# Ledger of designs, part 5: VHH binders against q9c0y8

Target 1, 316 residues: q9c0y8
Amino acid sequence: MSASHPGILHEYTERLVAFELVGKSNVTLTSNVTRSLLLFVGGLGDGLLTVPYVQELVNPLDEIGWSIVQVQTQSSYIGWGTGSLKRDDEDLHKAVDYFLHIGGADFSTRKIVLMGHSTGSQNVLYYLTQSILPNYLIAGIAQAPVSDREAAYQFNGKEKTKELVDWVKAEYLDKGLGNDVLPRSKVENFFGEVPTSANRCIDLTDVRGNDDFFSSDLSADDFAKTFGNLKEISGSTAHSQLILLMSERDEFVSPSTDKAQLLNRFRESIRPTTSNSSLSGIIPGATHNVGPKSSPEALKWLINQLITALRSFIDQ

## First folded at step 1 (VHH)

Design a26 (framework vhh_7ubx_2)
Fold by ESMFold2-Fast, scan of step 1:
Structure a26 (fold): chain B 316 residues (1-316), chain A 121 residues (1-121)
Amino acid sequence: as target 1 above (316 residues)
Amino acid sequence: QVQLVESGGGLVQPGGSLRLSCAASGFTFSNYAMTWVRQAPGKGPEWIATIYTGGSTMRDDSTKGRFTISRDNAKNTLYLQMTSLKPEDTALYYCARLYSKGYLFGESDYRGPGTQVTVSS
């Protein structure tokens, strides 16, 4: 079935768009009224409207004076296979810069929260750790932060995944062919029909690859390089809050993984400690994307948790 | 409402052939990519093959020459043709509907109860 969604399609840079869903108030970021926003980035394969709970956030956020915006990056849909966290970060900075300068924006009152789903969680953590943050970005939210490497171990086998990594290194990286697309027959069981470069394959599947932030076999020193390296907000001594929301029944996380223990290890690594949000937690009964197979309470819990977080930022 | 029901399993001799079927109901079958997965005794689940809405397929290299996935959208049915069966092919075989984004790592939002294949040795 098809559906129509009221909103504004923003061209935040050449060839890239962001879609703002409009709530019952009909107030948008282009209105001459200062309004804060949650900028949402999806995971692998995602684009506009592909994460179902995003549309469920529109009216709850609208009621507290926040807009939700879904960002399309070069990595949206199938583009991620030849992308990188660095390229995604460049796109996200362009989107943030755009939304800072539209409508009734007042840099002293407008707040921006960056929220990621799945590999969007890597995008959020990367954004918060690479350089000094814009003065309007007050929080990052990671929903379903999952190890892509350990997911590959689960679905394809650990030894098969390691064999792929070794082969890609020997046949591509060692030969300076990191940007070349791998033969489909070698990666179709990992990445489907998506054209995937040697660099992107390694980023996702190698131990300590550029995307490897959430694996349960990583050390405290590994987590210190990411969670322990949150950057300052420009012109301030303040740091953004980091909120981690794991799904209790996440199908991309091995049943043998203690999610509560893993979440605690992530949180214990956060520096400065003041960025470790008490609102981090496990979404009860939630599947990876908080979808139809989730417990009925999962979506309600997620909405309430997000509203609680965003309300706490209004007076900041 | 969504249901997937496998059939066609059973006892077969080494070197034999078997055709598995998966009957789908409660959704528009032609709009979804479908997959076959097996789980052998004492082992984790192993992906076999995926077929997309356009008919293109992905197959595990270890079974690609012996197993063929196909679909009949008019009958809402998924098939797995298995040839040159070996004792190590003994497993519970189940079909699954692929989530639009989860196909990359074998994620599915619905799967059947499975049909047992036993290769006598």
Scores: ipSAE 0.013, ipTM 0.312, lowest interface PAE 8.3, mean pLDDT 87

Design a27 (framework vhh_vobarilizumab_d1)
Fold by ESMFold2-Fast, scan of step 1:
Structure a27 (fold): chain B 316 residues (1-316), chain A 125 residues (1-125)
Amino acid sequence: as target 1 above (316 residues)
Amino acid sequence: EVQLVESGGGLVQPGGSLRLSCAASGFTFSSYAMAWYRQAPGKGRELVAGIYSGGSTSYADSVKGRFTISRDNAKNTLYLQMNSLRPEDTAVYYCAAGRPLSFYWGSTEKDYDYWGQGTLVTVSS
C-alpha cells in the first residue's frame, strides 16, 4: 500500500499544479538531462493518483527516458461540473507550454505525448482538433474513450436522461441560463453531489452535445467533425498520432455494444490517415480504469503497449 | 465503531421476492449515499442500486423495474426490495456507504468508506 510518492509538484499556471512522479533513476524534468514527457489527464472525478495504473507506469517510462506528469485542471475532482472541454483545453495548453520551457538544454530532443483516461479521452481528442498544436506534441493517447450519454442511458434509463435534457433546455438554455448550477434535487441521480451547470449537463447527456464524441449511435459525419479534424504541429507539416485504447470489459459501455466495430468506426474517421496509429486496440480483460477486477494480464498489456508507442516516437 | 449489518438474504424460487435490510451505526447515515453491490461466485463485484443522501436513486439495467432501493433516515436503515427474482440474481449482496462522485461516473469500491459483511441470496432454478 503506497502512502507517499517522490516527485515534483509544478505550478504550471495560476492556481493549477501538475505532479511529476519520479522513477528509480531520480532524473526529473528540472534536471540538466532532457526528458521526454507523458502528460496524463484523468476523467470525471479524477485528481492526483486516483487512476491506479499511473503509478505502475513510472518506472517502465523512466527506463526509456520518459517522465510521467499528472496534470490538474480546473475540472479535476468536482470542478468538471461547471467546466467545459474548451476550458480544459486552455488549461492543457498552459501545462504543455510550461513543460516545453523547463529543464533540459535542448528542447528539440524532448517529445510530448498527451494521454487521457475516460473523459480525459475527450480532452485529448478536443486538444488535437482545435488549433495548430504546440511544437513536439507528437501523439495523443485516449484510454477508455466511452460515451457519457450512453452511460447515463445505461444507469439512469434513456427516457429519464431525455427528460432531463428536455427540462434543462426549456428551463435553462432557452432562457440564457446555461452557466447556472442546476438544483441538486433535479440532477442528484445523474451527478451526485457535484455542482453541475446547465451547459455541462447538456454537453455530457444530449445527443451531439459538446462532449458526445464516442456514442455508438453517432454517424460517420459526426465522427468526421472530431476524428476527421486533427491539426498540424506548429512549425511542421506533421500531425500527431492518435492512439485509442478501449477496455474489453468496460463497465461504462453497454454489453450490447460491439467495441471492436466501434473502435474501427473511430479509426476509419481519422484524418489525416497517417494519424491513425496501428497501436490502437482493445486492452484484453480490462475494466474501465484497468483496475483490480481486470484480467491479470491487462495491466501488463497496457504498459507494454504504451512503452512500444513511446519508443516508436524516439529518433534512435 | 462503524457497522453496516445486512439481513434478509436466503433461498427463493425464480419469480419470488426478498427484502434486504442494512442497519447502519457509528456514522451520520443521513449525510451518506448508500448502495447495494453484489458478487456472484467467480465474478467481480457490481453495483446493483444506489440512493443519494437526498433520496434520488440509480439502478443497474439488469434490475430496473424489478428492484427498489429505499432508505429510512430515522431508523438508519437501507432497504432493497427484490421482485421477480432470476437465477442470475444469485450473489452475495453488500451494503456500502460513501460519497461517490456518481454511482456510474467514477464510482468504484474505493469511493465507499464503509462496507457490510454481505448476505447471500440464492435463486433456485
Scores: ipSAE 0.048, ipTM 0.484, lowest interface PAE 5.4, mean pLDDT 89

Design a28 (framework vhh_7d4b_2)
Fold by ESMFold2-Fast, scan of step 1:
Structure a28 (fold): chain B 316 residues (1-316), chain A 125 residues (1-125)
Amino acid sequence: as target 1 above (316 residues)
Amino acid sequence: QVQLVESGGGVVQPGRSLRLSCAASGFTFSDYAMGWYRQAPGKQRELVASISGSGGSTNYADSVKGRFTISRDNSKNTMYLQMNSLKPEDTAVYYCAAPTSKYGLFWSPESYDYWGQGTQVTVSS
């Protein structure tokens, strides 16, 4: 469907944009009043306006003085197939740096929360673990963190997924051809029409691949390398909070996976322990996207949880 | 407006067959991968089968391999699920699903945002 959305399109770096939806107050990040923001990154295939609940967050956030901004990265739409978490991280750092320096008379009071949906959850966790965080990036929120590898096992079969991994390693990675796009005929059952590099295929589908943060078969030592490695905020002894929100009816998590137990394993691995948010949980009745097939309470629960988190950050 | 309308569900005895249909409108059907999901009461929704936009590639859940066949007729904007050798364990509401982006993964959760109303399949016994 076609629709018009009032807002500000920010060009945060050459060729990449971020879209700020305007709430009922008409106050924006370019206004004379300094506002904090939730910076939203979608999953594979997503871009601007593709995750419907983001639009539902605009007015609740506006009521508490926060703006919501959706980020376009080089990986948006079909670009992810030749990308990496590292390239996404570089784009997200540029967006964060831009939003630290715009609007208001005293933008130094601005707080930033980074929120990801689906593989955006890998983007968030990666961002928080690779380097010292930019000033005022105080929290990461991961909504519907899912194992892409275990999803491939579920839908394509474990043996066929492992055969693909072995073939890509032998024919591409071992030959230094990691940046080459794989023949569509070999990967269309996994990645459809999206041009997918050998490196990207392995990142998503291999055991302990670069994107493999959320698989249920990973060890405590594996989780310690990611969840256990949150970085400090530049110029501060503080660390960001990590909030993990799993969907109860996530269609892409195997029915054999105990989501509550898996979430507890993620949370127990978080270091420093002060970064383990008590607001982490399972969104009751939610599908992967908290979409129309979710229970009616799911979206309200998500909105309430986010408002509770953002209010607590203002009071700090 | 994107619309997906399922039909063909019903009550059958074990070992029988049903063919589900999904009539799609509001988008360029042949450009989009599509899937069939099912959900039994109190259980999470699971992917049953998926098919690429051209129909050249198909995938099946292990529980239905050799029994179910997914197909599509792009000239009719319709996707089908032929269900043979039905078992009581196949009892569920079956949903037709389409992605918001024609460039998304057909097995990826991010790719399936449009859903039909569902059609009930009951294998009595």
Scores: ipSAE 0.015, ipTM 0.461, lowest interface PAE 6.4, mean pLDDT 88

Design b01 (framework vhh_vobarilizumab_d1)
Fold by ESMFold2-Fast, scan of step 1:
Structure b01 (fold): chain B 316 residues (1-316), chain A 120 residues (1-120)
Amino acid sequence: as target 1 above (316 residues)
Amino acid sequence: EVQLVESGGGLVQPGGSLRLSCAASGFTFSRYAMAWYRQAPGKGRELVAGITSGGSTSYADSVKGRFTISRDNAKNTLYLQMNSLRPEDTAVYYCAAKYDYSWLGDYRYWGQGTLVTVSS
């Protein structure tokens, strides 16, 4: 892998950047206002160039007339511990608005798809279903949607996770201290060295916390509140599509979870039904980040699935 | 859905005053940059005044010292106080909104406009 990457660093707002990797064509979003965009947001701890498969997407997407852009938000790297999905949503809307207008582009000339990895999947679902701001995305793609709460159960124990939730509620939320950073000694087994607010801890680890979209113990009514409310594209009668791509060997999902059944439950909840993409599926042999421990077919499957999806949005 | 509804336009004599209002709905008004644009017959749309979500303001040179842009986030309303009006201020005035830290640049959301006529 190269230590240097050709591209354009965009300042989409003060102090926040987005990195557009340039493919073999040398075509950029500023040089061609009709060029379509896959905007990529990572998970907890991610920033620019931290998700390895993104680099592998550059040339395949370039060949079909799409640029891939990695977005830095206030939650990038360690910032997520004092953040929220709402704050992330605000950053993502600023990035989307920037790329819709750069170089004289607008929604009539440029199509935007938002793709999230890991907790980036919550960002995608929030943008498409819970955001109060106008929607310009023709689709959202959620790669490795996982329950952070159930991951905490798996790695730390269910009882210890519930004890943490109860303690944070009693000692912080009930006292109006939701924005206070929790003592590291209480949360280091969950969040390591990352300064984590009481609100953020509860969002990630409590039953029906603000981030709790993908847990296998949630009801059909719970899923209907999220998946059941996909937004119309601003200025259009069309609704955004949702594509869910689970990793078959996701180490953050309990081996006892039937991923195919869980994926089907998510998809059955999608409204309108026309937003339920048939391209949703399970990436064969993929680890959480489709990394080196994945089977050889995993990355190729992901690339082919994304090309199929993106082509369907512009070839009609 | 995002809606912007202007009001307060009308006929006024030179030297007079008008206060325009723009009622916003369907979005978190306090997070948006807002602007007033105007368009005179046979001319392009031009920026009159802009205000950021934080309240920072900017004005076209032709209206500085005469017009004041303001916002009331509790009422989801944008205002333009227009003093010392001139015949050349005659135009349809449009309210505009975008999700941005800056009032500068292109606006996505527009009201239907309100006519201001300055004549004796």
Scores: ipSAE 0.000, ipTM 0.121, lowest interface PAE 18.5, mean pLDDT 89

Design b02 (framework vhh_7d4b_2)
Fold by ESMFold2-Fast, scan of step 1:
Structure b02 (fold): chain B 316 residues (1-316), chain A 122 residues (1-122)
Amino acid sequence: as target 1 above (316 residues)
Amino acid sequence: QVQLVESGGGVVQPGRSLRLSCAASGFTFSDYDMGWYRQAPGKQRELVASISSSGGYTNYADSVKGRFTISRDNSKNTMYLQMNSLKPEDTAVYYCAARYLSGYDTKWSDYWGQGTQVTVSS
């Protein structure tokens, strides 16, 4: 569909932008009054306006005095194939730094919540575990945290996926060619037409690869290294909250996987325990992206859950 | 508008063959990976076979390997599933689906057909 969207396009660093959709109030982050924001990062292939529910969040957030901002990183659209969680984290830090210094920014009152969809969930968890957090970044929200490795097993076959991993290790990683783009003919069934480096392929498809946070076959010790390692907010002993929202009808999760049990295992691993948000849950009837094939209630549930979370983060 | 239309289903005896077709319109067929899913009564929908946008790569569920062959003709915007040596456990509604991977989430698209019934009974 073609459409026009009112908003502000922010240039947060050289060649990268973030788009703030404007709600009915017409209030924006460039105002002289401090306004809090939900900074949204999409999954593989996403960019501005590609995740269907983001546009639906604009007015509900606006009603409670929050802006939603979609961030483009170097990994947006087809860039993810030659990217990494580390490179994404660098881009996200630049975006956060930018939004702290525009308009009437006041670190004591401006709150930032980082929300990710799909592999954006890995971006959120990585951000919360690898960096000292600014005192205004109060929560991470992971929507549709899914194992890319187990998705590859489901759609391409486990043995075919393991054969690819073994081949990439032997022909590229062992030879120091991790940054080389793999021949399309070898990876087309996994990554389509997206240029994909050896390192990126392994990060997504290997057991305990750098993106492998959500696989159901990982141990409690594996989860403790990620969920168990949330960093402190800068200048404080306080920690950001982590909210995990799985989609009930997620097409990337095997039908043999008990989503409620897997979500419980993630939540049990969260440290400190005070960062384990009670707002985590399963979005009833939701597809992976909470799209048109979801049950009619799914989007309303997601909106209500997010509004409840954001309201709880502002002292009233 | 997007449309996927399955055809070729029917009732056959065990050991026989059927060929399913999926005719696509309203999108650039050659940009999409395509797949066949099936759903038996009281069961979840499962992937049977998939084929890359170029046709160069195929994947099959273990239960159908060696019996089913997926193919596509991008000039005709059509995908096929040749089902040989059919078994009673192959009885299901078969759906075609389109998955877009060119710079997007590794998900299957929201493009699904209406389904076609395959019944294998003695």
Scores: ipSAE 0.000, ipTM 0.137, lowest interface PAE 16.0, mean pLDDT 85

Design b03 (framework vhh_7xy4_2)
Fold by ESMFold2-Fast, scan of step 1:
Structure b03 (fold): chain B 316 residues (1-316), chain A 121 residues (1-121)
Amino acid sequence: as target 1 above (316 residues)
Amino acid sequence: QLQLVESGGGLVQPGGSLRLSCAASGFTFSSYAMAWVRQPHGKGLEYIATISYSGGRTYYSDSVKGRFTISRDNAKNTLYLQMNSLKPEDTAMYYCAKDYLEYSGSFHDYKGQGTQVTVSS
């Protein structure tokens, strides 16, 4: 449906924007009232306003003094096919830096939480594990963390996915052609019409590819390199909190998978243990994007869980 | 090349016990979680149990909790499954797997040929 949304479009760096949705209070991040923010990054194919529940978060967050900002990265829409987690991380750092310096901000009270949807969950975990975190980035939230590799196995077959990986390695990576876009005829069953580089294909579909954080066949040592490596916040001995919210009816996860068991494997790997949030859980009746086919309680549960988390961060 | 060789299966009566072994080669065994999965004749693969790289954490499917015990010997590159109180419904080909993939339906993907367990009488 067509609609107008009150907000501010921020140019956080050259050619990239972030859209701040404004709630009932009409208070913004550029006002003289300091607000904390939830910086939201979508999944593959997402851009501004493409994840429906983001709009539903605006007023609940506004009521507790938080703004929601959806960030556009180079990977937004179809750009992900020639991107990487490293490039996304560079964009997200620029966005965080921008919001730390905007308007009448009081850095003693402003908190930043980075939230990802789908492959945005990989973006969040990557951001929290690569370097010492910017001051006031206190938590990451991963909504619908899913194995892209196991999704490829489910929808295309494991053997066909392995054959693609082997072919891409032999014909592209071994020849130094990792940045070349793969022929559509070879990958359209995996990635549709999205131009996809050899490197990006491998990152998403290979065992221990750069995006392969959430697969059920990964070892405790694999999880220790990601979940076990959350970085400290600049100027503090404190570490970021990580909240993992899996969707109960996620169509990208096999119905035979015990999601509670898999979530517990992720959580037990989180280090330091103080970063393992008790607010992690399974969103009851939720589809992958907590969309219209979800149970009626799913969206309400997600909103309540997020409000509970964000309130606790202000009270610290 | 990664290779997994299962052994220890056989015919057993209901209520009996068997111990399965899996000899691993071609990778650093002590660095990976290992799993047992099974496939009854003419049916799909069913997850049984997983053990962490160190042996410090174990997970079981509801169908085998309290009856089966997964263990490992990293010095010998060997994975074990102790099966107690066996039931006719435990009859299946049993495979060991490196970093188990629940979506897989292929025997060759697990690099093992399996060991048959038959519970009858």
Scores: ipSAE 0.000, ipTM 0.123, lowest interface PAE 19.0, mean pLDDT 85

Design b04 (framework vhh_7ubx_2)
Fold by ESMFold2-Fast, scan of step 1:
Structure b04 (fold): chain B 316 residues (1-316), chain A 120 residues (1-120)
Amino acid sequence: as target 1 above (316 residues)
Amino acid sequence: QVQLVESGGGLVQPGGSLRLSCAASGFTFSKYAMTWVRQAPGKGPEWIATIYSGGSTMRDDSTKGRFTISRDNAKNTLYLQMTSLKPEDTALYYCARDSYGWELYPFDYRGPGTQVTVSS
């Protein structure tokens, strides 16, 4: 896919960048016109331009006066293996703070929506539930929220995954070696050649690990600790909206999982109830990344759903 | 060192069946997700099915009623059972190895392909 993309590369903090794609209007976040933005964070292995539908969002968002920005974090590409949701959250707060203060923006009119893909969905939910929310972060959107633990069960077998978890706990966590990188030979079938710490391995693959938000075997009490704990926007009693968009043909979700029922369980757990967006749903015919193997209508559905959401946020 | 070699293609009448095989060598076959893709004349590659190391499968909705993916880890072999073949199934069929099962890299190795021609 060789291509050129016009845009602005922003250094939002030391050595980390965010890429603003520029649409047909040529209006940017540095222009004299204040624009709201969708800040996009990818999943494991993702970086700039790696999620193809993001490029397709540029002109539809531009038409309604929104910019799209892809954020690079320390976890981008192969960095996730030695990271955590907490470290990602710190990077995302720096990006949000940067975009609230550039271009002479009137903060009373600039709104930010945080959107995540795949494990970016964990980043969104973590941000909304663990952090003090800055003014003007009005919504989070989680696209393809999936259980990494249940994906490991599907790809490697449940017993082998539990054996790995037990081994990592005994040989690393119990010995205070949680930050040590695991031997490649032990984890190659789970994480390939990505350097992966004992803590990160457990976060992704253990029952109720720090990343384990979306597993179908979690209880209502488990969901209440995450979905049930959305934080107030700083300086307000208002709460951000949460929109959950699952892919109908998600290859990281077992075919035996009832996605509509699971989505309903997530949504019913959202507190306050006013943060439960009616725009949550299942993207018809979509693969995990809404890619070329999706039904032809999947991308258009996603674009229309996002446009509907973003329009509703500026009409408040 | 890593090799994938497809076989089992050929000429078949509409409504017929074929079983494709892919012999894998040079890696621990049982640890990797394996995929079948096809490419018809003048068209780009089309994904058909993936089978994960744990045995779970994903198949394209347009073919999943007619095509079944399976594997034999003891023989390092991937299979595609194709039934009720149609002229539009005419294509070069490839097997491919998916890295890590996470789809970080869609295909790190693929075979040379085996030709399937469906005609009267």
Scores: ipSAE 0.000, ipTM 0.278, lowest interface PAE 12.0, mean pLDDT 86

Design b05 (framework vhh_5j56_2)
Fold by ESMFold2-Fast, scan of step 1:
Structure b05 (fold): chain B 316 residues (1-316), chain A 130 residues (1-130)
Amino acid sequence: as target 1 above (316 residues)
Amino acid sequence: QVQLVESGGGLVQPGGSLRLSCVASGFTFSRDESYAIGWFRQAPGKEREGLSSISGSSGGYTSYSDSVKGRFTISRDNAKNTVYLQMNSLKPEDTAVYYCAAKSLYWGSDYTRESQYDYWGQGTQVTVSS
């Protein structure tokens, strides 16, 4: 496919870019009219324009005075295999800091909402729980939060996944070789051609690994350590908010998983409590990336839910 | 080496049914080794069309294109290292060469994208006509 998109390519830090798609109003984050933004981070394998619904958000957001920006991180495309949530968080902080300082915006005039897709959901939750929050970041949205560990169980079998974890621990982590790239022959059925470090393999596939936020076999105490640990916005009495949007027909979630029950467990674990908990939900008929194989109404539902959420954040 | 062999094609009257089989060699569908298998078809002079896919060694995910949903069913028999496509209520428009294809399962893979399948069978002809 080939296409051109009007927008601004922002260089938010050395060698990393963020692309702001420009809507029909032609108003941008650098314009004389201050506007807020939804900063979007993709999942494993994603880069600019790879998540199909992002470009569909441009004009609906533009109508309510919001811009959407896709952020490229070191983990974009195949870079995730040697990365970490911590490294991603560092990139996201640079992007957030950049967007506060363009166009003369400050806390009183510009709001930032961080939205993630797939493992971008882990990026959002990590940002909100591990980082000092700036006083202009008001919420996170997680679309298609999925257990990477349980997906590995489904695709490769639980025992084979546990054998990989045990082998990586014995041959790499126990020997201080966590940053070494694993042999392709050992991991290609899990990670394909992507060079994957021992640490990243364990983060994604081990029980309570650093990325293991969404597994259905985690306890209430496990969820309390993640969802229950949202940071307050620095210098403000405001609390960060988290909205969770699961895909009903998510191909990376076992058909045996009760998504409504799992979503309710996530929501009930969120602390401090959020006024927007009712905005979390299941996107009807949606595939993992709300793509063309979704039901015809899935994308419209997602757009309407996001518009409702963003309007509620400004009207507080 | 990985090899896929389709069988079960042939001539059938409109409204009839056929079951296609895809036998894999060079790997296994046991819980210890996993590939996604897709069924595709190509009519003369047309682009290859994805129809259905099945993935995973134990939990298996299935997908179907709108043109065959409700009429075709994909299934697997891990002991025989075989994937089946049960085709019901066949129409003249279903006339095509049917292919099975395999790809290794990994993060970020899209089982619906023809270009992501690395191993292809030779195809089996299905003709729906009187």
Scores: ipSAE 0.007, ipTM 0.302, lowest interface PAE 9.3, mean pLDDT 84

